# Designs tried in a protein design chat: VH-VL binders against Polycystin-1-like protein 3 (PKD1L3). Part 2

Target 1, 163 residues: Polycystin-1-like protein 3 (PKD1L3), of Homo sapiens (Human) (q7z443r523to685)
Amino acid sequence: TSLNMSTHQLTITVNVTSLEKSLIVSIDPDSPLLMTLYLGFQYQPNCTHFHLNITLPKDKVWQKDEEYTWVLNPEHLQHGIGTYYITAVLSERQEGAQQTPSLVSVITAVTQCYYWEIHNQTWSSAGCQVGPQSTILRTQCLCNHLTFFASDFFVVPRTVNVE

## First folded at step 2 (VH-VL)

Design c8 (framework fv_lecanemab)
Fold by ESMFold2-Fast, scan of step 2:
Structure c8 (fold): chain C 163 residues (1-163), chain A 122 residues (1-122), chain B 112 residues (1-112)
Amino acid sequence: as target 1 above (163 residues)
Amino acid sequence: EVQLVESGGGLVQPGGSLRLSCSASGFTFSDYYMHWVRQAPGKGLEWVAYISSSGSYIYYGDTVKGRFTISRDNAKNSLFLQMSSLRAEDTAVYYCARDLGYSSGWYSFDYWGQGTTVTVSS
Amino acid sequence: DVVMTQSPLSLPVTPGAPASISCRSSQSLVYSSGNTYLEWYLQKPGQSPKLLIYKVSNRDSGVPDRFSGSGSGTDFTLRISRVEAEDVGIYYCMQGTHWPYTFGPGTKLEIK
């Protein structure tokens, strides 16, 4: 879905139903768009009241689709299961052909890394984490053991408001 | 106003080295990805090299890989191309270009410099 | 490497007439995001190239609306509805979907 950031702000609502999976938030603007994302649990965050933040686009990217992707692992979702709010705020230091209003697409997804555990004949996530180079299209799996990996992928239902 | 000014071109013998510079002004240089693109006399455009805004991610065209090194100094608003083992086919006008940058296809050369000429001849 | 081809390579046009340039890629330019990174550049005589169109159909700031881009997958077209004297130059298509980036050979637009 594409949204207009005419108010220089938008809110993404994500319902987290499991702490076994990582949340991936992908913003896809039609032109370069410097922004800061703020995370809150059961409240709408802002620049003075938030749990975590990130400035996008990311500078250290391996592939171009990582530039506007925020990976939130279970350790970042410290308040447990429930409703998380993400507020995206446009920076006043925009560069490029179009400043504001800007059209953006927002996608949220969940993923987790698994490996086949021969001893128990089952899939296990033990010793594996979702890495920061993950995107909605590819999961980076960082495991502390040598084995074959798999990941699940599932789009998280969301509510988005332009404020 | 956005400006990109290249310098450092000249006549050099095959096997020689040359360092090109591109000076940026009128925008926040450290927020942009940068490229070098060249054009041989009477020929088309050829992409040469890319560097990310931080300098951490770098890509080269196959014809120059291992011979050219792209770098940047954000404090000085400058982009560089160190050229070594130069060949006659490297003769071209070299342009620096600013990358418009967007999330999953951040490659638009929205602003180009005027170019600097490199001639490799014995 | 992705090979880009253009047709025609030479395009003489009467002032005020429409013009059309085709661009083909050797493989799909749809990126994993669903976006297509096909761009058009114009190099006027004695000048540096300038961006005209990005992501297939989006005009860069200041580009007249007589320029339009269209296409999908591997086939793309740049159209000029009414050619003016200032449009003379060489038009290049370029793909930014795959590394390394590659340009088409260019189409020289001339006034008859």
Scores: ipSAE 0.006, ipTM 0.505, lowest interface PAE 11.1, mean pLDDT 80

Design c9 (framework fv_lecanemab)
Fold by ESMFold2-Fast, scan of step 2:
Structure c9 (fold): chain C 163 residues (1-163), chain A 118 residues (1-118), chain B 112 residues (1-112)
Amino acid sequence: as target 1 above (163 residues)
Amino acid sequence: EVQLVESGGGLVQPGGSLRLSCSASGFTFSDYYMHWVRQAPGKGLEWVAYISSSGSYIYYGDTVKGRFTISRDNAKNSLFLQMSSLRAEDTAVYYCARERFYGAFDIWGQGTTVTVSS
Amino acid sequence: DVVMTQSPLSLPVTPGAPASISCRSSQSLVYSSGNTYLEWYLQKPGQSPKLLIYKVSNRDSGVPDRFSGSGSGTDFTLRISRVEAEDVGIYYCMQGTHWPYTFGPGTKLEIK
């Protein structure tokens, strides 16, 4: 879905039904767009009331598609399963004080690292964590052991409100 | 270790064109907003042009708008300033600068001198 | 365009004495977020400019604590508590709030 950021903010609603996977939030603007994302559990967050935030685009990325991607691991979803709200707020510094409206696409997905456990003859996620360089198209797996691994992609149903 | 090196300056006649280059090393060039700033002999600093990290956003100072074009090549770690319709008042040392955070130019080149004279 | 002015334009100081430079903008440099993008730069003779202070009052890396910045809205001040010989040069304020970015005219600090 493409949204007009002329309101200077938008809200993303994500219903988390499992903490076994990591949440990937990708904001794809049609032109560079400085913003801050705020995370809230069962409430719409803002700049003074949130439990996690990130400024986008990210600095020092390895690949360009990481610039507007936020990776939320189970440890970041501290309130458990339920409805999470993400508020994206535009920075005033896009092109100076006279900002141009931009269209953005919002994509959310869940992912997890799996590897083949030879001794148990099954797939396991034990000892692996989804890394911060992950994107909607590529999962970084950080493992404390040397084994083959793979990843899954799942689209999480979402509702977006622009106010 | 972190460096910006300008080149391409020289003597040019009024109405002429000149292309300045700035070579970046010691940091990930594609992550930074870049600027050109100039200084006429014995005068103050004048901001010239801005380009975003992706190259998608560009802004110019009023004195150069329509005559100068800023561009970058992230694969080559290079920033450029194409100057056309040069005037005597464009005579200056031209610096490239890295913007760390909104207005904070933390790394500057040594400058390259452009002289517009007949 | 936002016009930046500085006072004084020439500042002779005795070594060890304090120094103060004023900067004024023709428009407020405050955005709705409360951020103010007012920077101070020092250009030593024969050298490129160097960032001293960003966002009104934050010292850049390696800048001595005898330098301090203050102000709000349209009126800003750079202070040096005890001037040393290496502080000689031209000091510029600059605004990054409005396009185009604009510099003040510069203040030349000289040792008496």
Scores: ipSAE 0.007, ipTM 0.493, lowest interface PAE 11.0, mean pLDDT 81

Design g1 (framework fv_gatralimab)
Fold by ESMFold2-Fast, scan of step 2:
Order: C-alpha cells, then structure tokens, then sequence
Structure g1 (fold): chain C 163 residues (1-163), chain A 124 residues (1-124), chain B 111 residues (1-111)
C-alpha cells in the first residue's frame, strides 16, 4: 500500500496468526525519510506508549535494501497471536527545508529459516533463526549447526523461501 | 584514488567561531556517512560527530562535548562536508580530521579513509 | 558511551620480534546482526590515522598479513608477528556498534 507521509504518521495493521514465523515489515519511501516505528498489541501505539520501537532507516546494514526493514521474531511478539498495530512517525528533522512530500509503500511478509536434513531427506527449522539482515526478498538464516553433503560442504540454511 | 582534503582551520579566541570544510573525491560521496574526528596536541583520537547519507535523511549525531555548539552539514552536489564550530573553548584546540564511514555491502561501517587534518587553535 | 581501554599504553620492540596490544570494551560489541564491531586504526608519526582492521579480524586491503586481530565480546587483541620499522606509531582500537569511541592509544616504538 502507497501512503502519503505528509501527515507525519501512518498506521499499519498486522494480524499475527502464528508464532512459528518471523514478521518482516518493509517501508519503501520514494525519497529518503527519517521515521520511527512503534509496535502495539491490540492498540494504536505512539511515542509515549508502545511495546517496541525502531528508528528507520537502520544503521549498520549489510545491504542498502535493509535500511527500511524491521524484522520481528517470535520473541518480539511477546503478546502472542492477535492484531498488532504499527505507527510510523515522521521525524521533525528531515533533509533540508521544504522537501517534497514522500509517498511510502508498505509491505508485510512472514518468513522462516529451513535447512536440509540429509538423514531424513527433508527440510527442518530446528536450530535456525531469522536474522536482522532479512528483507521481503531475502531471508538471512542464523543457525547453530552446519550440514555437509557427500561431494561438498556448504551452509545449507541459505534459503530465501521454502514452500 | 579516494581523497579527503580538510581546510578552514586557524587561530581563534575563546567564544569565537570557525567553519571547516572537507573536499571529497574518488568515490560516490553521496552514498557515505561522514565523520569528524579530532586530536588534541599529544592526546588520542576523539570522535566529534557524524552526518549520514541522503538515504538516511542526513541525520546528524554529536559527541556530548560539542552538542549545541557544533553543526555538521554536507553538500552532495559539491562533494563537500562541513563543520560549523561556535562558542569555541580552549579545550577544542585540536587537529580536525574528515573521515569516511564505509557504507556498502563489501566494507560495512568503519572509518576507512582519513584526510590530512586541519589545525584549530583556540587561545587568547 | 562505550569505554575502550587499551593496554599497554606504550611498548618498545626489537625489529623482527612480536608485539601484542590488548583492548577491552565496557560492554559487548556483538551486534544482533551477528557481527562484532571492533576496529583497529594506526597513526604513524606525523601522519593522519589510517585504517588497519575491521570486524575484529579482517585486514583492510594493503595491510600486511603479519597483522592479526582476535577476540570476542569485550576482550580483543591486535598482534604483529614480526615488527618492522614501518610499524612505528600509535594503535587505536575503536568500537562502531554505537557512535564511535576510541581507546586511549598504544605507542609502538623500535628499540
């Protein structure tokens, strides 16, 4: 959804139906836009009343497309399944004076990490977690184990999506 | 090929002002976070402040010792970084370095290139 | 702010001998992205600082392989396997998990 951030805030509604997957929230402004996202469970959050927050664009990213992506693992969704609200608040300080109002696209997705379990010839998520460098197009998998194949070895959990 | 060249340093009295400039070349300046780092005579390195790229809305951050007195700005069309220093104190006497904070897939976030420095002396 | 503490503050080494510099941070430099944001910077006499090592153990292009970094969490070490005359200078550790802070510096001299 495309939204006009000239109102200085927008609200995103996410219905979480499972805690087995991580929630990916991606904001794609058509021009750079400093903002803070606030997370609330069953209520619309603001800067003084929220469960979690993040300032975007993110610092310390590996690739530029991570700058406006918030990864929420099951540990972050501590209120369980239900409706979560995200309020994005535009920072008062932006680039220069009299900037053109930004249009913002918002995408939410869910993802999970899998690795190939050669003994049972199946995919498993055991011992893997979705990493903070994930985006709607790329899942970072952080695993506490390494799987080897007969002719080579490689880190098996590098997977974008598994159906 | 990557070059950072500072200028604008000099002698000022306490309470005075100076504006430092840093001219960048050899890389896509607009994509990088830029920092100012200073070094007082015979002392170690002290981070002064940072300005982020256009993708980060040119957000600025400052060391507590300079907050409210120093302002960092940039002009991407001129590949230039600036440090406006107001209400200068004798403690601000230092060599001021312009530094690039790497911001790409290959490098990560580091102070990877430094200029030659420009000297600021605050004394009566 | 994260406080960075280096030991020793100075050392003198005979050419060809090894040198070791320690750096301790007041809190862990391990980020939630799995990376540890500890860097080393070298300032040779009369020169500007120059890059040396990033993310604990990665040498920047052009840095000789006799330089190695190691450590995790809050405790880090820079080692020079065989010190050469060109290695004289002040070595600084720097955290970049938050806004940058530097150690006080370690001066390396040749005997």
Amino acid sequence: as target 1 above (163 residues)
Amino acid sequence: EVQLVESGGGLVQPGGSLRLSCAASGFTFSDYYMNWVRQAPGKGLEWVGQIRSKANSYATHYAESVKGRFTISRDDSKNSLYLQMNSLKTEDTAVYYCTRDSYDFWSGYYLDYWGQGTTVTVSS
Amino acid sequence: DIVMTQTPLSLSVTPGQPASISCKSSQSLLHSDGKTYLNWVLQKPGQSPQRLIYEVSNRFSGVPDRFSGSGSGTDFTLKISRVEAEDVGVYYCMQSIQLPTFGQGTKLEIK
Scores: ipSAE 0.000, ipTM 0.490, lowest interface PAE 13.1, mean pLDDT 79

Design g2 (framework fv_gatralimab)
Fold by ESMFold2-Fast, scan of step 2:
Structure g2 (fold): chain C 163 residues (1-163), chain A 124 residues (1-124), chain B 111 residues (1-111)
Amino acid sequence: as target 1 above (163 residues)
Amino acid sequence: EVQLVESGGGLVQPGGSLRLSCAASGFTFSDYYMNWVRQAPGKGLEWVGQIRSKANSYATHYAESVKGRFTISRDDSKNSLYLQMNSLKTEDTAVYYCTRGRYYGSGTYYLDYWGQGTTVTVSS
Amino acid sequence: DIVMTQTPLSLSVTPGQPASISCKSSQSLLHSDGKTYLNWVLQKPGQSPQRLIYEVSNRFSGVPDRFSGSGSGTDFTLKISRVEAEDVGVYYCMQSIQLPTFGQGTKLEIK
């Protein structure tokens, strides 16, 4: 789970088996690291060929554990079920991490919002989406109605390759 | 509410081994990185090493002075942290503190809770 | 490794007077996220170390407002506006931009 500063790159693979749930990708560096994540479907993405990207750490967060978390909703997984690849690239403009390698751990999880629907006496996800403040430990639910909530958490296997 | 209690210290000869334990309570142990920090008699604080959470594959990092000789492990089912110390040298004589590190998924690293320490003396 | 250097190494203060401790790092502790990863830790006589300040100037919960941290880049200061008997101990600065390293410690005594 080490990302060496000399390679400046890390590849993550995720198998998506359902589009009913959101994918959460969490990066946990041993010291602060400015990085960009690129998403590809059935191919390894890079800075010139990718489907989606995000720069981490995020700056407008209410909880510290959101800073290195990327939330990918079903709308973001446009190519459907299958293997997705994420390439993490360290910014060339780093500060304060001179002369020592940086280590990073990666976790992926799947989650979805559920609320109790009184009319049908069952749990439903209708009218709710997983929000960008979600983390692997808690799910932010953005709903178009007032309701009582519960959330689901599934951890998907991860593989990590440093190039 | 948060408590860390170290044990296992004692007197050992140079070249010997000791295993330290740290019992944690009052928080979700499995969500936190854990650290060992030592303090030689009359000296300052020195970071020894850390172990990350299960979510981070229990990755470990060590100070250069102890690499290859010390091993950190944990048992989340028992809320316990361990330090296996091999090939001990007289310069390893110190009080060893168990400290709570960063919450996993957080980019900020700080040591916010400390145990009482356990004394390791390496002498003939 | 980042080297942390504190001055003075010992300080005697009359109760009610201010105290100031300096900490210098061998390289900048400012990260591209805009935060500076400098912490202060206090060890009272016969006790374990305890948290005091994080990210230069933020007090941990329970730390009196008599304590203030300041600085940027490589130069940092911890100030106690009116020293009380309970403030006696050894103060350490600690960088957390990389794996942790501590200063030598500054012993604060009441005269």
Scores: ipSAE 0.000, ipTM 0.475, lowest interface PAE 16.1, mean pLDDT 79

Design g3 (framework fv_gatralimab)
Fold by ESMFold2-Fast, scan of step 2:
Structure g3 (fold): chain C 163 residues (1-163), chain A 124 residues (1-124), chain B 111 residues (1-111)
Amino acid sequence: as target 1 above (163 residues)
Amino acid sequence: EVQLVESGGGLVQPGGSLRLSCAASGFTFSDYYMNWVRQAPGKGLEWVGQIRSKANSYATHYAESVKGRFTISRDDSKNSLYLQMNSLKTEDTAVYYCTRVTIFGVVTYYFDYWGQGTTVTVSS
Amino acid sequence: DIVMTQTPLSLSVTPGQPASISCKSSQSLLHSDGKTYLNWVLQKPGQSPQRLIYEVSNRFSGVPDRFSGSGSGTDFTLKISRVEAEDVGVYYCMQSIQLPTFGQGTKLEIK
């Protein structure tokens, strides 16, 4: 879905039903946009009231698709299951009143790293974290053990405030 | 932010015992292998031992120089790593560092974060 | 144990000039997974060791691009293209294909 950021912000609503997977938030603007994302639980966050934030695009990334991707692991979703809100706010460093509205595509997904654990005869995520270089297209798995692993993802329902 | 804070160092006589602690914060401690590395005065780095995560049954490995005298343990509920040092020798005099291992893919041991160190002096 | 040997053990460089440190292992650090488990660690004077390079040539986040690692098998090199004052310290190579072992360290000083 393409959104118009002419209002200088957009809101993403994510319903978290499990804390076993990491949330991936990907923003794809049609032109470079400096923005800050704010996370809130059961409320719409802003620059003065938020749980976590990130400034995009990220610098010093390994690959281009990481620039506008935010990885939220279960430990970052500290309020448990429920509705989380993400507010994206355009930086004031850009021209105040945008001369040309920008279109932004937003994708949210959940992912997890799994490996087969012989001791328990089951797939396990123990000892593995989804890394910060993950994107919608690939999952970076950081594991502290010898493993042959797989990743999985599921698109999370969302709503957005266009204008 | 990842932080590792060592404590418990001090002066001890040969044959004595000492217990070092490392308090971890800023990451999911239980998912990581943890290591102890030491540095004698004016010398290089020497690996002391490691403890693996629960997924690897908390397996421990030690350098030959400390095997049988040192024991590494962890308490994941307290985000803490420990080094129990028994039968201390003057050769064990060093700054002891707690360090985290990053595993990427199969098994890759990168010492990616180090603590500030705690000094152990063994002398009579 | 795998023995790691560094040369030189010390070097002095004029600011802006390149520096090169060699590291040799007693056996190959290439794993069957296709990766080579050679890392570099830096210890600045009076400070704890800090991460620098992993898997031969990959810089950790925050490491300037004037640092580069290269090599294969048993022969590895760390290069600094233009040495700056902040680069003073002791550089250690480290193998992680087995239980960790470090080189003796190379002390870098500015002339």
Scores: ipSAE 0.000, ipTM 0.446, lowest interface PAE 20.7, mean pLDDT 78

Design g4 (framework fv_gatralimab)
Fold by ESMFold2-Fast, scan of step 2:
Structure g4 (fold): chain C 163 residues (1-163), chain A 120 residues (1-120), chain B 111 residues (1-111)
Amino acid sequence: as target 1 above (163 residues)
Amino acid sequence: EVQLVESGGGLVQPGGSLRLSCAASGFTFSDYYMNWVRQAPGKGLEWVGQIRSKANSYATHYAESVKGRFTISRDDSKNSLYLQMNSLKTEDTAVYYCTRDRYSYGFDYWGQGTTVTVSS
Amino acid sequence: DIVMTQTPLSLSVTPGQPASISCKSSQSLLYSSGKTYLNWVLQKPGQSPQRLIYEVSNRFSGVPDRFSGSGSGTDFTLKISRVEAEDVGVYYCMQGTHWPTFGQGTKLEIK
């Protein structure tokens, strides 16, 4: 849950068992930290070997709690089901004073947007996707049809290493 | 020892402009988000706005009551924070405080304040 | 825009007795990380505001342990186990989970 970032890097392990839901990764540092997250499938990524990346905190956020959240839709998990690794690397800072180590909270979760399909009397995700303004507490649903909808929220198993 | 010292306050007429300064010392100023908070006479505290660090693109955010009229800037080489106030209204009369943000608006150090009076 | 409501608005306490201040938010202050960014700030008469508590229950350095914060969701409490003369002032709760807002303040006086 809360990790010491005295090392410039940490690794998060996520087991993806379904490609029907979006993965939400939330990093919450004890103090403002500029960092880059790298995604790898079945390997620990770094700044020269990764599949996807994002720099946090996000610029120009609509809601404050979006700024340290990374949304990975099924199309971003292109290697399919299996173990994904996320490496967070702190950006270079100026040489200076000794600082107490920063603590970082990490939460991973899955979510999906559903709407009630009256014809078939069931919940469907067709024509909807999870938007980039989503957080672990709030799902943005972007649908290409006019209807009311809901979302679900599930925490995925994780392990974390500080390197 | 962390110190924040505000200056630039004074008496100004409605519609006028004023620029406040905050001189920081005792910490690595460039690493911190900085905020302005104000307090009208006999009233409570109200957040005015924030400027982030260079590492976060110097992004700024403002309270709705001042958006479009106030601009926050900083000069890391001078360890200074600024608040440019334009189109001042009588309801902007307040003591203005410079604050350091430990994280998520947890203001851990406050300056002594500078008084702005908007009156005819 | 989250509204912060404090009760009571004023409180008179005999030295050495406990004091309790409540703070209620119009929405949950639980952040996406699982943290709750509820802070307490003290303003002594004629002085600038000073830090007291961050993230519900954490005392800033230099704050005596007779001060304690607690709560979750929308309901928070600041307690002073034994009030001293130096504790006189206005106490504000403040949330940083969204764009920051303050309570209206609670004035603590000595009887």
Scores: ipSAE 0.006, ipTM 0.565, lowest interface PAE 9.6, mean pLDDT 82

Design g5 (framework fv_gatralimab)
Fold by ESMFold2-Fast, scan of step 2:
Structure g5 (fold): chain C 163 residues (1-163), chain A 124 residues (1-124), chain B 111 residues (1-111)
Amino acid sequence: as target 1 above (163 residues)
Amino acid sequence: EVQLVESGGGLVQPGGSLRLSCAASGFTFSDYYMNWVRQAPGKGLEWVGQIRSKANSYATHYAESVKGRFTISRDDSKNSLYLQMNSLKTEDTAVYYCTTDYYESSGYYPFDYWGQGTTVTVSS
Amino acid sequence: DIVMTQTPLSLSVTPGQPASISCKSSQSLLYSSGKTYLNWVLQKPGQSPQRLIYEVSNRFSGVPDRFSGSGSGTDFTLKISRVEAEDVGVYYCMQGTHWPTFGQGTKLEIK
């Protein structure tokens, strides 16, 4: 979805249907755009009433698309499943003399880190969190144990049954 | 052994231009973010700007005091970092250092290695 | 920009005695990753700055264990348990959580 931020703010509605996965919010402005995002549960947040906030673009980015991506882990979605509102507010001071109204594309996605537990022969997310360097195309997994992520495990198929 | 060697400093008049270079060796230059940091005579350290690696599209960021006048670039094939300084002011008089930022899964190491510096004097 | 404030601005220490430098930031340096990007840099007289401590308390390779960093949020401290003549110089705290900013520096001298 593409939204016009010429009014200096916009609100995005996100339906969270599971707390098994992390929510990824990606903003793609047509030109550099300083903004703060505010998160609210079942209400439209603003700069004085919100659960969480983030300023974009991120100061430290590790991948090209990370600079406008907000990662919300299950522990950050403290009110459980339901409708969350995200209000984006343009900074009064923009980098450079930006006067042209900006168009913004918004993409939301969900992701989670899984690894194969050999002893239990099942997939598990225990001891792993989705990291802040995640994007809509790449998931960063931060684990507190020595293991390998599913994506790294199966990048090269184990066997080839060619017909 | 990591080594950073700055060059290109000198005396220039207000309103003039100067291009600084930093030659890197002893590490995989292309993996590092690079910074320019300056120090005016008898004063403290001031960050000038940063250029990121190819993985981050060579994104550049600048201190407000130099924005619009200074441009950072790099040539990974030559292990070299550059600072193009335009519209120089007397306030830009300083020793200019190049320094590294290293990012990896184990951590973030800003200002890990420093060069010896090159002196820029802006006066009439 | 985050403002970094160091105290004291100068210290004169007798060899073998401890030294302590405080660094305060205008806002929290805790990053979304759970890490705090507060570094200490030393500049000896007539020399380039050199790395000392990263992420609050981690010493870079080659840094003597008499140097220790501590702190969280907005309040940070660098301690030298037993000052030696070679420790003379200007110590800077620096934050890397946002665009880099340095404290004004603390000059350490021997009495």
Scores: ipSAE 0.006, ipTM 0.503, lowest interface PAE 11.4, mean pLDDT 80

Design g6 (framework fv_gatralimab)
Fold by ESMFold2-Fast, scan of step 2:
Structure g6 (fold): chain C 163 residues (1-163), chain A 124 residues (1-124), chain B 111 residues (1-111)
Amino acid sequence: as target 1 above (163 residues)
Amino acid sequence: EVQLVESGGGLVQPGGSLRLSCAASGFTFGDYAMNWVRQAPGKGLEWVGQIRSKAYGGTTHYAESVKGRFTISRDDSKNSLYLQMNSLKTEDTAVYYCTRDLGYSSGWYSFDYWGQGTTVTVSS
Amino acid sequence: DIVMTQTPLSLSVTPGQPASISCKSSQSLLYSSGKTYLNWVLQKPGQSPQRLIYEVSNRFSGVPDRFSGSGSGTDFTLKISRVEAEDVGVYYCMQGTHWPTFGQGTKLEIK
């Protein structure tokens, strides 16, 4: 899904049905855009009222696709299951000469890390966490034990509004 | 008239350090992302790295071949871009160009203006 | 990193004849926004590189109509309909969909 972000703001609605997986939010502009994302539970957040925020693009990334990806682990979704709102606000200070509005692609997904537990002959997520370098195409798994890891991937239904 | 002028190149021994500068004029330097691109003798172009504007937090990105050894910085008050090169290897021998990103309307990594280049030779 | 492969590596053209350069990427250059960030750059002998084409087919201001770009996915082409002496140089394709990478270059010479 691509949206025109010429109005300085867009709102993403995500229905979280499980706290067993991490939520991945990808905001992929067609050219560089400085923006801040705000997270709210059961309300539309803004710059003065929010639970969490992040400024994009991220620094210190390994791959380019990490720049506009926000990873929200279960501990970040502290109000439990339900509807979360994300408001993305475009900064008035942008890079370069601006002649055309930027198109923004928004994708949300969920993922989780698993490892094969030899003693029990089963897959387990114990001792593994989804890392901040994860994207919709690649899951970073941070495990506190020696293991073979795997991940799963689901595209989460969402509604996006441009203000 | 947009101009980019590199300087600081020279001969350096393997393991040594060198700092390159790029002096910009003719545009609002602080509004643009800047890149370093190099060209080894008789070879093609290779992207070295990028620094975003300070409005974007001055974020830096590097080619895998230079990560941990090279650092890009900028001084918007002096309209200057820098490349600090440490732990130099013979394969870093190249002409180094600074380039300006066209920016928002032309998409990522669309290089508009290029400097004349400065030569770095790494040999014993 | 995405590997960009150009063919041919060199070609000689009689003035007024067409020239065609191919560029292939190891992965699709289609970005999630629907755009494809494939650029063409020219380096004339003894000069700094200069940009020719951006986003596959858009000419940079001042680039003559005889230059055209086309392609999608992993296959791209730069065409010069009628080569002139001033077109001599090395042509590079460059992708910006991921961290930037260049093709190895194609040297165009006049017979």
Scores: ipSAE 0.057, ipTM 0.675, lowest interface PAE 6.8, mean pLDDT 83

